# Miniprotein binders against d3e3m2: the designs that were tried, part 5

Target 1, 234 residues: d3e3m2
Amino acid sequence: MVELRVNAGNVKNPNVHKIGIIALGSHLENHGPALPIDTDAKIASHIAFQASLESGAKFLGVIYPAHELKEINHGIHVSLEDLTDEIVKVLKSAKKFLRISSVIIVNGHGGNLPIVTTLYDIEERTGLLITLNSKIIESEGPHGGSGELSMAKALGIIDESQVENQTNLEEYGEVGLYMFGEARRNDPNIEEGALDVEENGVYVDDVYGQELLKLAINSVLLDVEKQLDSHYGY

## First folded at step 20 (miniprotein)

Design k7
Fold by ESMFold2, look of step 20:
Structure k7 (fold): chain B 234 residues (1-234), chain A 99 residues (1-99)
Amino acid sequence: as target 1 above (234 residues)
Amino acid sequence: SDEELKEKIEELLERAKELVRRAIELDREGRYEEAFELYLEAIELLLRALRKLTQAARKEPDPERREELRKEVEELRREIAEYMKRAEELRAILEAERA
């Protein structure tokens, strides 16, 4: 038999091969007419894949289902329990076949944030160290707003002919989560985003989008460094 | 309101300025992972400020005030790019030290 050449290619630390990076988004959520329905999945996948290229960690793909708050009755989503179970299923498969010991989940969808309450359960059921990275959600601004438009421009997934219609909030009330009155009443961050889109509009800026993506990618790379410290050390 | 937008921009810039000062200090001390993390935190705040400042510039009806805001936007973009470049250099140093 031949020893596996884990350092072949541009890989600088063999312990990074025990780290998996996987995207978590939403494939079926409206983002106004200028953005594709799977915007979250594509952005999260890009960040996860680019971080895996730059670190040498294993890219594990993208998780199919997503969760959403019940006050945002929009899109095709699953319960928190079903999302948690799917994550466990996918990560057990990755651990079984790829000999990973830890995972970074790159989350691109705000509706998935409640999985923070089930991360310990996921770790116990998989035996993996799990880091949830939601940096891009925290940095991008309102749903379907300037941050996502700008990143979509950088990724080539924007329909620029529809940008002028993005803030027709009577028709595309999902932008800024504007139409979701109960969600807005319950969460001041959602209310702030809706008011921002209504009062300040949206714009597209390719350079801004590129910097947002770089921030998110480097945030994941920092998580890789921290997992190397905590799992494999010096 | 426009006044609320200005206050949010000022708050973000002041917080980012403090984080940058701390990141530069750590960088000069050779504490590169800590500096990397603080640069990213500062860049996040600067990108939030950049978005809001760009909105303010686009909404400004007075051409001369709009041009001054656009100059501020461009200056902030250059500053973000410089800090991002340094953050990426620090990551390369950390990667090399682990090799």
Scores: ipSAE 0.887, ipTM 0.950, lowest interface PAE 0.4, mean pLDDT 91
Fold by OpenDDE base, look of step 21:
Parts: C-alpha cells; sequence; structure tokens
Structure k7 (fold): chain B 234 residues (1-234), chain A 99 residues (1-99)
C-alpha cells in the first residue's frame, strides 16, 4: 500500500486528516433582490473550505438539499428526514473513500437547525463523530439583513445596486422573514429579526462581513481542536 | 425603544468584557484553547453590539449624537479587530503545540 505523506503541506497534526468539514446551507431561497438564491450555501461553503485550508482537515464539499419550516415558503426544501438521509449518504461515502473518523457540519441556514435532533442518528448510521456548527446563523442576524449582505459583499456575490430595494418588504417579504406571520408568531427570534429589518432597515459593511466570516471560520477551527482532543488526544 | 436598544448594547458589551477578562487570564496561564474559545464568544457578542450600534448611528437624527455614536462604532470595530487578532494568534500557538 502506498504511504501517504500525511505531514506534507500546512498539516501540523496528521490526525487532522481523519476530520472532514462539510457545508450545509440552502441553494434555493430568496434573499431579496441584493442576494443570490444560494447565499446560504456559498457562505457555509466558504466557511467550511477556509477552515479546511487553515486546519488541514478534509474539505468534503456541500450538502445539496436543505430543510425549512413549512410556514416559511421562500424557497425549495426537503423534509428533515430526507435531509438526514442525504447527509448520511454523503458522509458514508466520505468515510468509505477518505477514511475519516469525524465530521464538522458547517450550517449556514436557519431552517436546517432541526438537524440537531438527528445528529445521533447520523452518528449511528455513519459511525462518525459529528459536530454541528451553526455559529454563523447565531451571529449574522435577520435573513437577508445587514449580516448576510455584509458577508455577501465580502464574498463578492452581492448586487449593491439592489441594496436600496432590499427592504421593500411588500415586494421582498422574505427579507427578515417579514411576510411569514405564522413563523413570527411561533418564534420570538424570527419576530425580532422581522422587526429589526422593518424598523432599522439594512446596511452593507464589508469589514463587518469579514469579521463575521472570521468568527465563523475560527469557530470551526475550535471544533477541529475539540475533535482532535476527543478522538485522538494531543 | 431607543432605551431598550441602549440597554441591550450595554449588556452585550459588559458580557463581552467579562469574557475577555477571563480569556486574558487563561491566556497568561497558557490555557490557550480555553482562552481562544472565550475570545470567540466575546467577539460574537461584540459583533452583535456592533450591528445594533451601527443601526443606531444610522438612524440618529441629531448630528452631534450621531457623530458620537459613529465614534463608538469605530472604537468597537478596533476592539473586535484586536481580539480577533489575538484569537488567531492563539490558534497558531495551538497548532504549533500539536506539531
Amino acid sequence: as target 1 above (234 residues)
Amino acid sequence: SDEELKEKIEELLERAKELVRRAIELDREGRYEEAFELYLEAIELLLRALRKLTQAARKEPDPERREELRKEVEELRREIAEYMKRAEELRAILEAERA
């Protein structure tokens, strides 16, 4: 069998090769006129890929489906079960071909948060240690808001000419999830976001966006460290 | 309300301050992973505060108060950058220790 140079490149600990990082976002969601429909997927992918570059962990790409509440219909989504099954399928493939022992799922879409309830199932079915990282969702603020706009600016995927129209909530009610009255009533966090967009509007700041991305990337790097400690020690 | 917003910003800043204090102590003790974690938690809170403070500055009708808020925004930006830099340095130390 060929001997792989596990210490080659920026790799400091060869055990990092046993860790995979995969993005989970949404490819098919309206984010107002200033943001592409695959904003979440691209943000998550950037975070996941940059973390893999910096840590030396394996980049596993991006999961294609996404989940969302039924009462939030600004995109195309699948059931939690179908999402879970796809994650298992992809991670089984990764384990089979890449001989990884753990995975960090970098989630950039709020609608995927319920996957936390299926993590044990994913672990059992794949035999992998799974860490879900949703730091960017916890930090970015409202859907299509200043956080996402600023990150989109940093990533070069924003249409800045449409920022002035981003808060035309009658036309683009998905921004801040403003149009989704039931979801807002059911979740105070969604209500807070909707009110924030309505009352405060949105802005774009590339430095702010860069700092958000750095926070998320460093959070994933911390998860890499924790997985190294838990599975392999120092 | 404006007062509620101010209180929320102050709360975030105070919580972050405590985290940074603890992070500095851990850093001095050579507990770099724990310090790294606390810096990230602090930065998260500060970024939330930054967003809120920036919004407040943009909406402020009084020019003098608006300028004061803008100065606070810039100070907070510098603080975040400082802690982010230290967090990244700690990450580098952790990597070096594992080599």
Scores: ipSAE 0.911, ipTM 0.958, lowest interface PAE 0.5, mean pLDDT 95

Design k8
Fold by ESMFold2, look of step 20:
Structure k8 (fold): chain B 234 residues (1-234), chain A 99 residues (1-99)
Amino acid sequence: as target 1 above (234 residues)
Amino acid sequence: SDEELKEKIEELLERAKELVRRAIELDREGRYEEAFELYLEAIELLLRALRKLSQAARKEPDPERREELRKEVEELRREIAEYMKRAEELRAILWAERA
């Protein structure tokens, strides 16, 4: 074997090559007629990839399965246990083959948020420091709403001819999670989102979408900084 | 609910202004990581306000008031872009210092 030049190229910090960045979204979830079924995975992958380019951290791709609450159970999702197990499997492989010691998971799907309760289990089973970054879903607003439409415009994945139909909530009740009455009763944030799309509609703004993506990318880059300080310090 | 929307916008803008003032102080003191983090927090609130203000402008039936709101949207967009530009400059400084 030859000596590996781990710091070659645009690598800003010698320890950044030990950090992996991986996307987590949903590949099979409806977002109304204007957005692709894999919107979450595409947005999360873009954020993760751009953060890896700008920091020099290793891009690890995207985790295939996603979770969703039973009250919102549309699309193809797995249990929290199965998602947790798959994350452990993927990250063990990355640790074994790629010389990483920590990972930032870029989450693009609200249904994945419960993995926050299994992060310590993932860290124990992999021996990796894990940071979950859900900034984009915290910032984008309602499901299938103006934030996602605007980011989709910026990424070139929107069908603009369908935007006028996005709030036909009788047909596309997944928008704003409007159709999920039990979930809306159980979570005031979900209720707020549903009412927002019903009352205020949606729109597309490319510049707004670009700023949302920049916010999320910079949030991941801040997590890289924090991992360098707390895990790789000295 | 138009009143509810305006109240939410005002609350978001006030919270963001406090964060920006603190971020600028940290920036001037050379505390760049703390400033970077606060700029991002402020930008998040401003982007929420921008979305709601854009909704208000689109729903406004009075053409004169609608145009006033559109100007407010444009001003907020420019402000967000300026804070984002500074946040990214601070990030570049932090990465250079860490290299």
Scores: ipSAE 0.886, ipTM 0.949, lowest interface PAE 0.4, mean pLDDT 91
Fold by OpenDDE base, look of step 21:
Structure k8 (fold): chain B 234 residues (1-234), chain A 99 residues (1-99)
Amino acid sequence: as target 1 above (234 residues)
Amino acid sequence: SDEELKEKIEELLERAKELVRRAIELDREGRYEEAFELYLEAIELLLRALRKLSQAARKEPDPERREELRKEVEELRREIAEYMKRAEELRAILWAERA
């Protein structure tokens, strides 16, 4: 068997090759007129890929399906079970062909948060150590709000001409999840976001977006370090 | 309300301040991983504060107060940038130590 140059490139520790980073977002969700339907997937993928570039961990790409609450119907989603099964399938493939021992899932979509309840199942079925990182979701604020708009600006996927229309909540009620009364009633965080968008509107700040992305990338890098320590006792 | 928003911003800033204080102490002690983690936590809170403060600055009807808020926004931006820079420096140290 060929000997791979595991120290080649900017790799600081060859054991990082045992770690995979994969994005989990949403490809099919309305985010108002200023943002593409695959905003979450693009944000998550950027964070995951940049973290892989900086750490030397293996970039595994992006999971295709996404989950969301049934009462939030601004996109096309699958069940938590189907999402879990797809993650297992992809990660089994990664383990088989890339000989990884652990994975960081970089989640950029709030509707995927219930995956936390299936992580143990994923670990058992794949034999991988799994870390779910949802830092960007915890930090970005409301759906289609200033955080996502600002990150979208940083990534070059925003339509700035439509920002003024982003808070036309009668037409684009998915912004801040404003139109989803049941979801808002059930989750105070969703309610807070909806009210924020309604009362304060939205803005675009490139620097703010860049700092959000940096925070998320650094958070993933911290998870890489923790996984290295877990596997090798650093 | 405006008062509630102000209180929330102040709460975030105070919490972040405490985290930064602890991070600086850990940093001085050479406990870089722990310091790094606390800096990230602080930055998260500061970014939340920044979003809220920026919104307040944009919608403030009084020109003098709006200018004051804008100054606060810029100060907060500088602070975030400073801590982010230090966090990234610490990260670089941590990776170098594992080489």
Scores: ipSAE 0.899, ipTM 0.954, lowest interface PAE 0.5, mean pLDDT 94

## First folded at step 21 (miniprotein)

Design k14
Fold by OpenDDE base, fold request of step 23:
Structure k14 (fold): chain B 234 residues (1-234), chain A 99 residues (1-99)
Amino acid sequence: as target 1 above (234 residues)
Amino acid sequence: SDEELKEKIEELLERAKELVRRAIELDREGRYEEAFELYLEAIELLLRALRKLSQAARKEPDPERREELRKEVEELRREIAEYMKRAEELRAILWAERS
């Protein structure tokens, strides 16, 4: 077998090649008129890819399916079980072909958060150390709100001509999850987001979007460091 | 309500201030990883405050008050940028130590 040049390129620690970074988002969700249906996937992919560039960890791409609460019908989603199975399938492939030992899942979709309950199963089935990173979800604010709009501006995927229509909640009730009364009643955080959009509207700020992305990327890089320490005793 | 929003912003800023204070102390002690983590936590809170404060500034009907809020937004942006810069510097140190 060929000996790989693990120290080649701007690689700080060759052990970083044992770490994979994969994006998890949603490709098929309405985010109002100003944002594409694959906003979450593109945000997550950007964060994951940039973190892989900066750390030297392996970029594994993006998971295709996404999960969401049954009472939130703004897109096409799969069950938590089906999502878990797909993640296992993809990560088994990555482990087999790329000889990685750990993975950071960069999640950009709130509906995927329940995957935290299946992480142990994923680890057992794949033999990988798994870290779920949802920092961007914790930071960005309401669905289709100012945070996502601003990141979308930074990534060049926003339709700025439609921002004024983004808070037409009668037509685009998915913004802030405003139209989903049951979900709002069940989760105070969802209610807070819906009220925020309703009362305060939305705005676009390129610098704000860039800082959000930087925060998320730095968070993923911290997880890379922790995985290096975990595997190699630094 | 507007009062509730103001209170939430103040809460976020105070929490962030405490985290920054601790981060600075850890940084001075050479505990860079811990400092880095606290800076990121502080930045998260500050960005949340920034979003809320920016929203308040945009919807404020009184021009004088709106201008005051805009100034506060700009100050907060500068603070975030400063802490982000230091966090990234600390990250660079940490990665260099692991090379």
Scores: ipSAE 0.876, ipTM 0.946, lowest interface PAE 0.5, mean pLDDT 94
Fold by OpenDDE base, fold request of step 23:
Structure k14 (fold): chain B 234 residues (1-234), chain A 99 residues (1-99)
Amino acid sequence: as target 1 above (234 residues)
Amino acid sequence: SDEELKEKIEELLERAKELVRRAIELDREGRYEEAFELYLEAIELLLRALRKLSQAARKEPDPERREELRKEVEELRREIAEYMKRAEELRAILWAERS
């Protein structure tokens, strides 16, 4: 049997090989004219991949489906059940082939937040310790707003020529979730975001975007440390 | 409203200030993991304040007030960078303890 060089590369603790990091975003959502439809997936993937590079944890890629409230129809989404099933499927494969014992799910889409209610089910079905990290969602601000625009600038996926049109909320009502009156009425946070975009507009700041990404990456790295402690008693 | 925005920015800054104070104390005590966590929480609040303050600066019609706001934005940027740097140093210590 081959012996794997678990200390090779910049790996500081070989136990990190037992940890997987996977992105969860959305590939099919309108984000106004300045952002691609797969913005959330790419932001989440960048955070997840960078955290894997820095920690040595295994990068597991990105989950393909995403969930959203039925009241918010700016994209193509699946049910919470279907999303949960897909996560279980992917993580079972990762466990089987990569011999991991825990996973950090890096979530870059607000509509996926209900996954918190199914984490126990995912753990039971996969036999993995699961941590959901939604730090970027908690930090970035409104949908298609300055936070996402700035991160998109940092990642090179923004169309800067369309930023001036991003706040044309009559045409691009998905920005700040402005057009979704029912969702706004039901969730004060959504209402706050919509009002923020309406009243304050949006801007692009490369440094701001970079710092958001750094915050999210550091948050994931903290979760890696906690999982190491959970497994090995640090 | 503009006044509400100002109040929100001030609230975020004050909350962040308290977190930083506690983080520094924990750091001095060698409680690095707890300090690291508080720095990240503070940075999150400061970044939120930065977004709001930057927006305010861009829409301010008075040139003098706009310049003042821009100065505040730059100071806040420097503060965030400082705390991020210290957080990363603490992270390095934590990783070294587990290597």
Scores: ipSAE 0.877, ipTM 0.946, lowest interface PAE 0.5, mean pLDDT 94
Fold by OpenDDE base, look of step 22:
Structure k14 (fold): chain B 234 residues (1-234), chain A 99 residues (1-99)
Amino acid sequence: as target 1 above (234 residues)
Amino acid sequence: SDEELKEKIEELLERAKELVRRAIELDREGRYEEAFELYLEAIELLLRALRKLSQAARKEPDPERREELRKEVEELRREIAEYMKRAEELRAILWAERS
């Protein structure tokens, strides 16, 4: 069997090769006129990939399906069960071919948060230690709001000419999840976001977007360190 | 309301200030992982405050007040950048310890 040069490249700890980082977002959601339908997937993928670059952990790509509440119908989503099954399938493949022992799932979509309830099942079915990181969701603010717009600016995926139309909530009611009255009634956080967009509008700030991304990347790097400690007793 | 927004911003800033204080203490003690984590938590709060403050600055109708808010935004941006830099330095130390 070939001996791999596990210390080659900018790798400070060869044990990091036992860790995989994979993005989980949404590829098929409206985010207003200024943002692409795969905004969440792009943001999550950037965070995951950059964290893999900086840590040396294996980049595993991005999960294709996403979940969302049925009362939030601004995109195409699958059931929590189907999403869980796909994650298991992908991670089993990664484990099989890449000999990883743990994974950090970088989640950039709020609708995927219920995955937290299936993490144990994923761990059991894959035999991997799983960490779900949703820091960016916790930090970015409302859907299609200033946070996502600013990160999109930083990543070069924004249409800045449409920012002025982003808060035309009659036409683009998915922004701030404004149009989803039932969801707003059921979740105070969604209501807060909708009101924020309605009352305060949105803006684009490249530096702000960069700092959000840095925060998220550093959060994932902290998870890498914790997984290293869990595996190797640091 | 505007008053509620102001209160929320102040709350975020005060919470962040406390986290930074603790982070600095931990940093001085060589408890770098804990310090790093607290810095990230503080930065998260500060970024939330920044978003809200920036929004307030942009919609403020009074030019003088708007200018004051913009100055506060810039100060907050500098503070965030400083803490982010220190956090990344701490991360580098942590990686070195595990190499």
Scores: ipSAE 0.898, ipTM 0.953, lowest interface PAE 0.5, mean pLDDT 94
Fold by ESMFold2, fold request of step 23:
Structure k14 (fold): chain B 234 residues (1-234), chain A 99 residues (1-99)
Amino acid sequence: as target 1 above (234 residues)
Amino acid sequence: SDEELKEKIEELLERAKELVRRAIELDREGRYEEAFELYLEAIELLLRALRKLSQAARKEPDPERREELRKEVEELRREIAEYMKRAEELRAILWAERS
């Protein structure tokens, strides 16, 4: 048997090795012409990976499928049940092979929010303590808007030559969820986002994008601290 | 519409100021995890205000008013950076206490 050197590297508390951080986004979702279809997955992955580097918690990768309400579907998504089952599958594998006891799921896609109703089921089926962190989607503003453009600039995934076309809402009606009239009538948050993009346009601000990313990363680091305090006795 | 935007900015700033006051008090009491959390909550509200203020500055047609708004944007950016710096210092303290 090999004894692992759990204090090796930049590790202050070896209990971080029992914490996994995994990204949850969307890989196949339109975001207008300036942003790639995997914008959410890339943003969530960056946040999760940076938090793992700074905390020492294990980076578990990114979950492939995403969910979206039928009324605002602008990509290739799965049912909530199928997403939940995939999360369980991935996390059972991580628990089996990596000796983790808890996970922070970094959610970068609003359509995944209903997972909050299945977290207990995920915990029961995996035996893991789960924290869902959706800070970045709470903070970034409208779909395909200035927040995502600005973060994309900071990450180097923006096509700046297309920013002037981002608010051509007749062509790219997914921006601001503008095209989804019934959803806009039924949800004031969706209506607010659509009106914001239509009335105020979009812009790119790399400093703003960097601060959004810092906020989200530090929010995940706070979740690591909370898990260390409450679950691992610190 | 523009008056509604200004009202929302003022609401966000006032809510953030209250959170900052609480965060500073917790910070002085050595309650660093609680302070860290409140600084992040305040920063989130300030970033929402920053986006709305930046929108107002970009669409302002009067050049003198636009310059005034741009100064407000820069002042808010500096304020956000100050609180983010303190939040990250608190995180470093919490990290060190784990050793």
Scores: ipSAE 0.876, ipTM 0.944, lowest interface PAE 0.5, mean pLDDT 92
Fold by OpenDDE base, fold request of step 23:
Structure k14 (fold): chain B 234 residues (1-234), chain A 99 residues (1-99)
Amino acid sequence: as target 1 above (234 residues)
Amino acid sequence: SDEELKEKIEELLERAKELVRRAIELDREGRYEEAFELYLEAIELLLRALRKLSQAARKEPDPERREELRKEVEELRREIAEYMKRAEELRAILWAERS
């Protein structure tokens, strides 16, 4: 059997090959006129991929389905159960073929946050150590807001000519989740975001976007270090 | 309200300041992993403050006040960049220790 050169490249610790990094976002959500429908998937994938480049951990790609509250219908989503099942399926494949022992899920979509309740199930079904990283969601602000716009600018996926229309909330009510009255009533954080875009508008700042991405990437790298310690006792 | 926004920004900055203080101390002690983590937490809060402060600057109708806010934005940007740089340096040290 061939011996793999686990120290080749800029890999400083060959044990990183036991770690997988996979993105979880949303591919099918409206984000106003300035952002593509797969914004969350693109942001999450960038963070995951850059973290894999920096650490040497295995890049596993991106999960296809996403979850969202039933009262938020700005996209196409699946149940938490279906999302969990798909994650298990993908990670079992990764474990089987790539011989990984742990995974960091880089989540770029707020609607996926309930997956935290199924992490134990995922771990049991896959035999992997699972870390959910939602740092970017915790940091970016409202849906389709300045944070996502700025990161989208950094990634080159924004339509800057439409930024002035982004806060036309009568037409693009998904921005800040403004149009979703029930969701806003049920969650003060959603209400805060909706009010923020309504009262303050949105802006694009390339430097701000870059710093957000750096924060998220560094956060994932910290999780890689923690998983290394968990497996190998550093 | 504008006052509520100002208060929130100040709260974020104060919390971040405390985290940075602790991070610096841990850094000096050679506790780099803990320092790294605290720098990231501080940067997160500072970026939230930056977003809010930038929004305030953009919507401010008074030119003089707007200029003051813009200066504060630029100072905050520099601070974030400084801490991000140090965090990345610490990360490099941590990776070297695990090689």
Scores: ipSAE 0.877, ipTM 0.946, lowest interface PAE 0.5, mean pLDDT 94

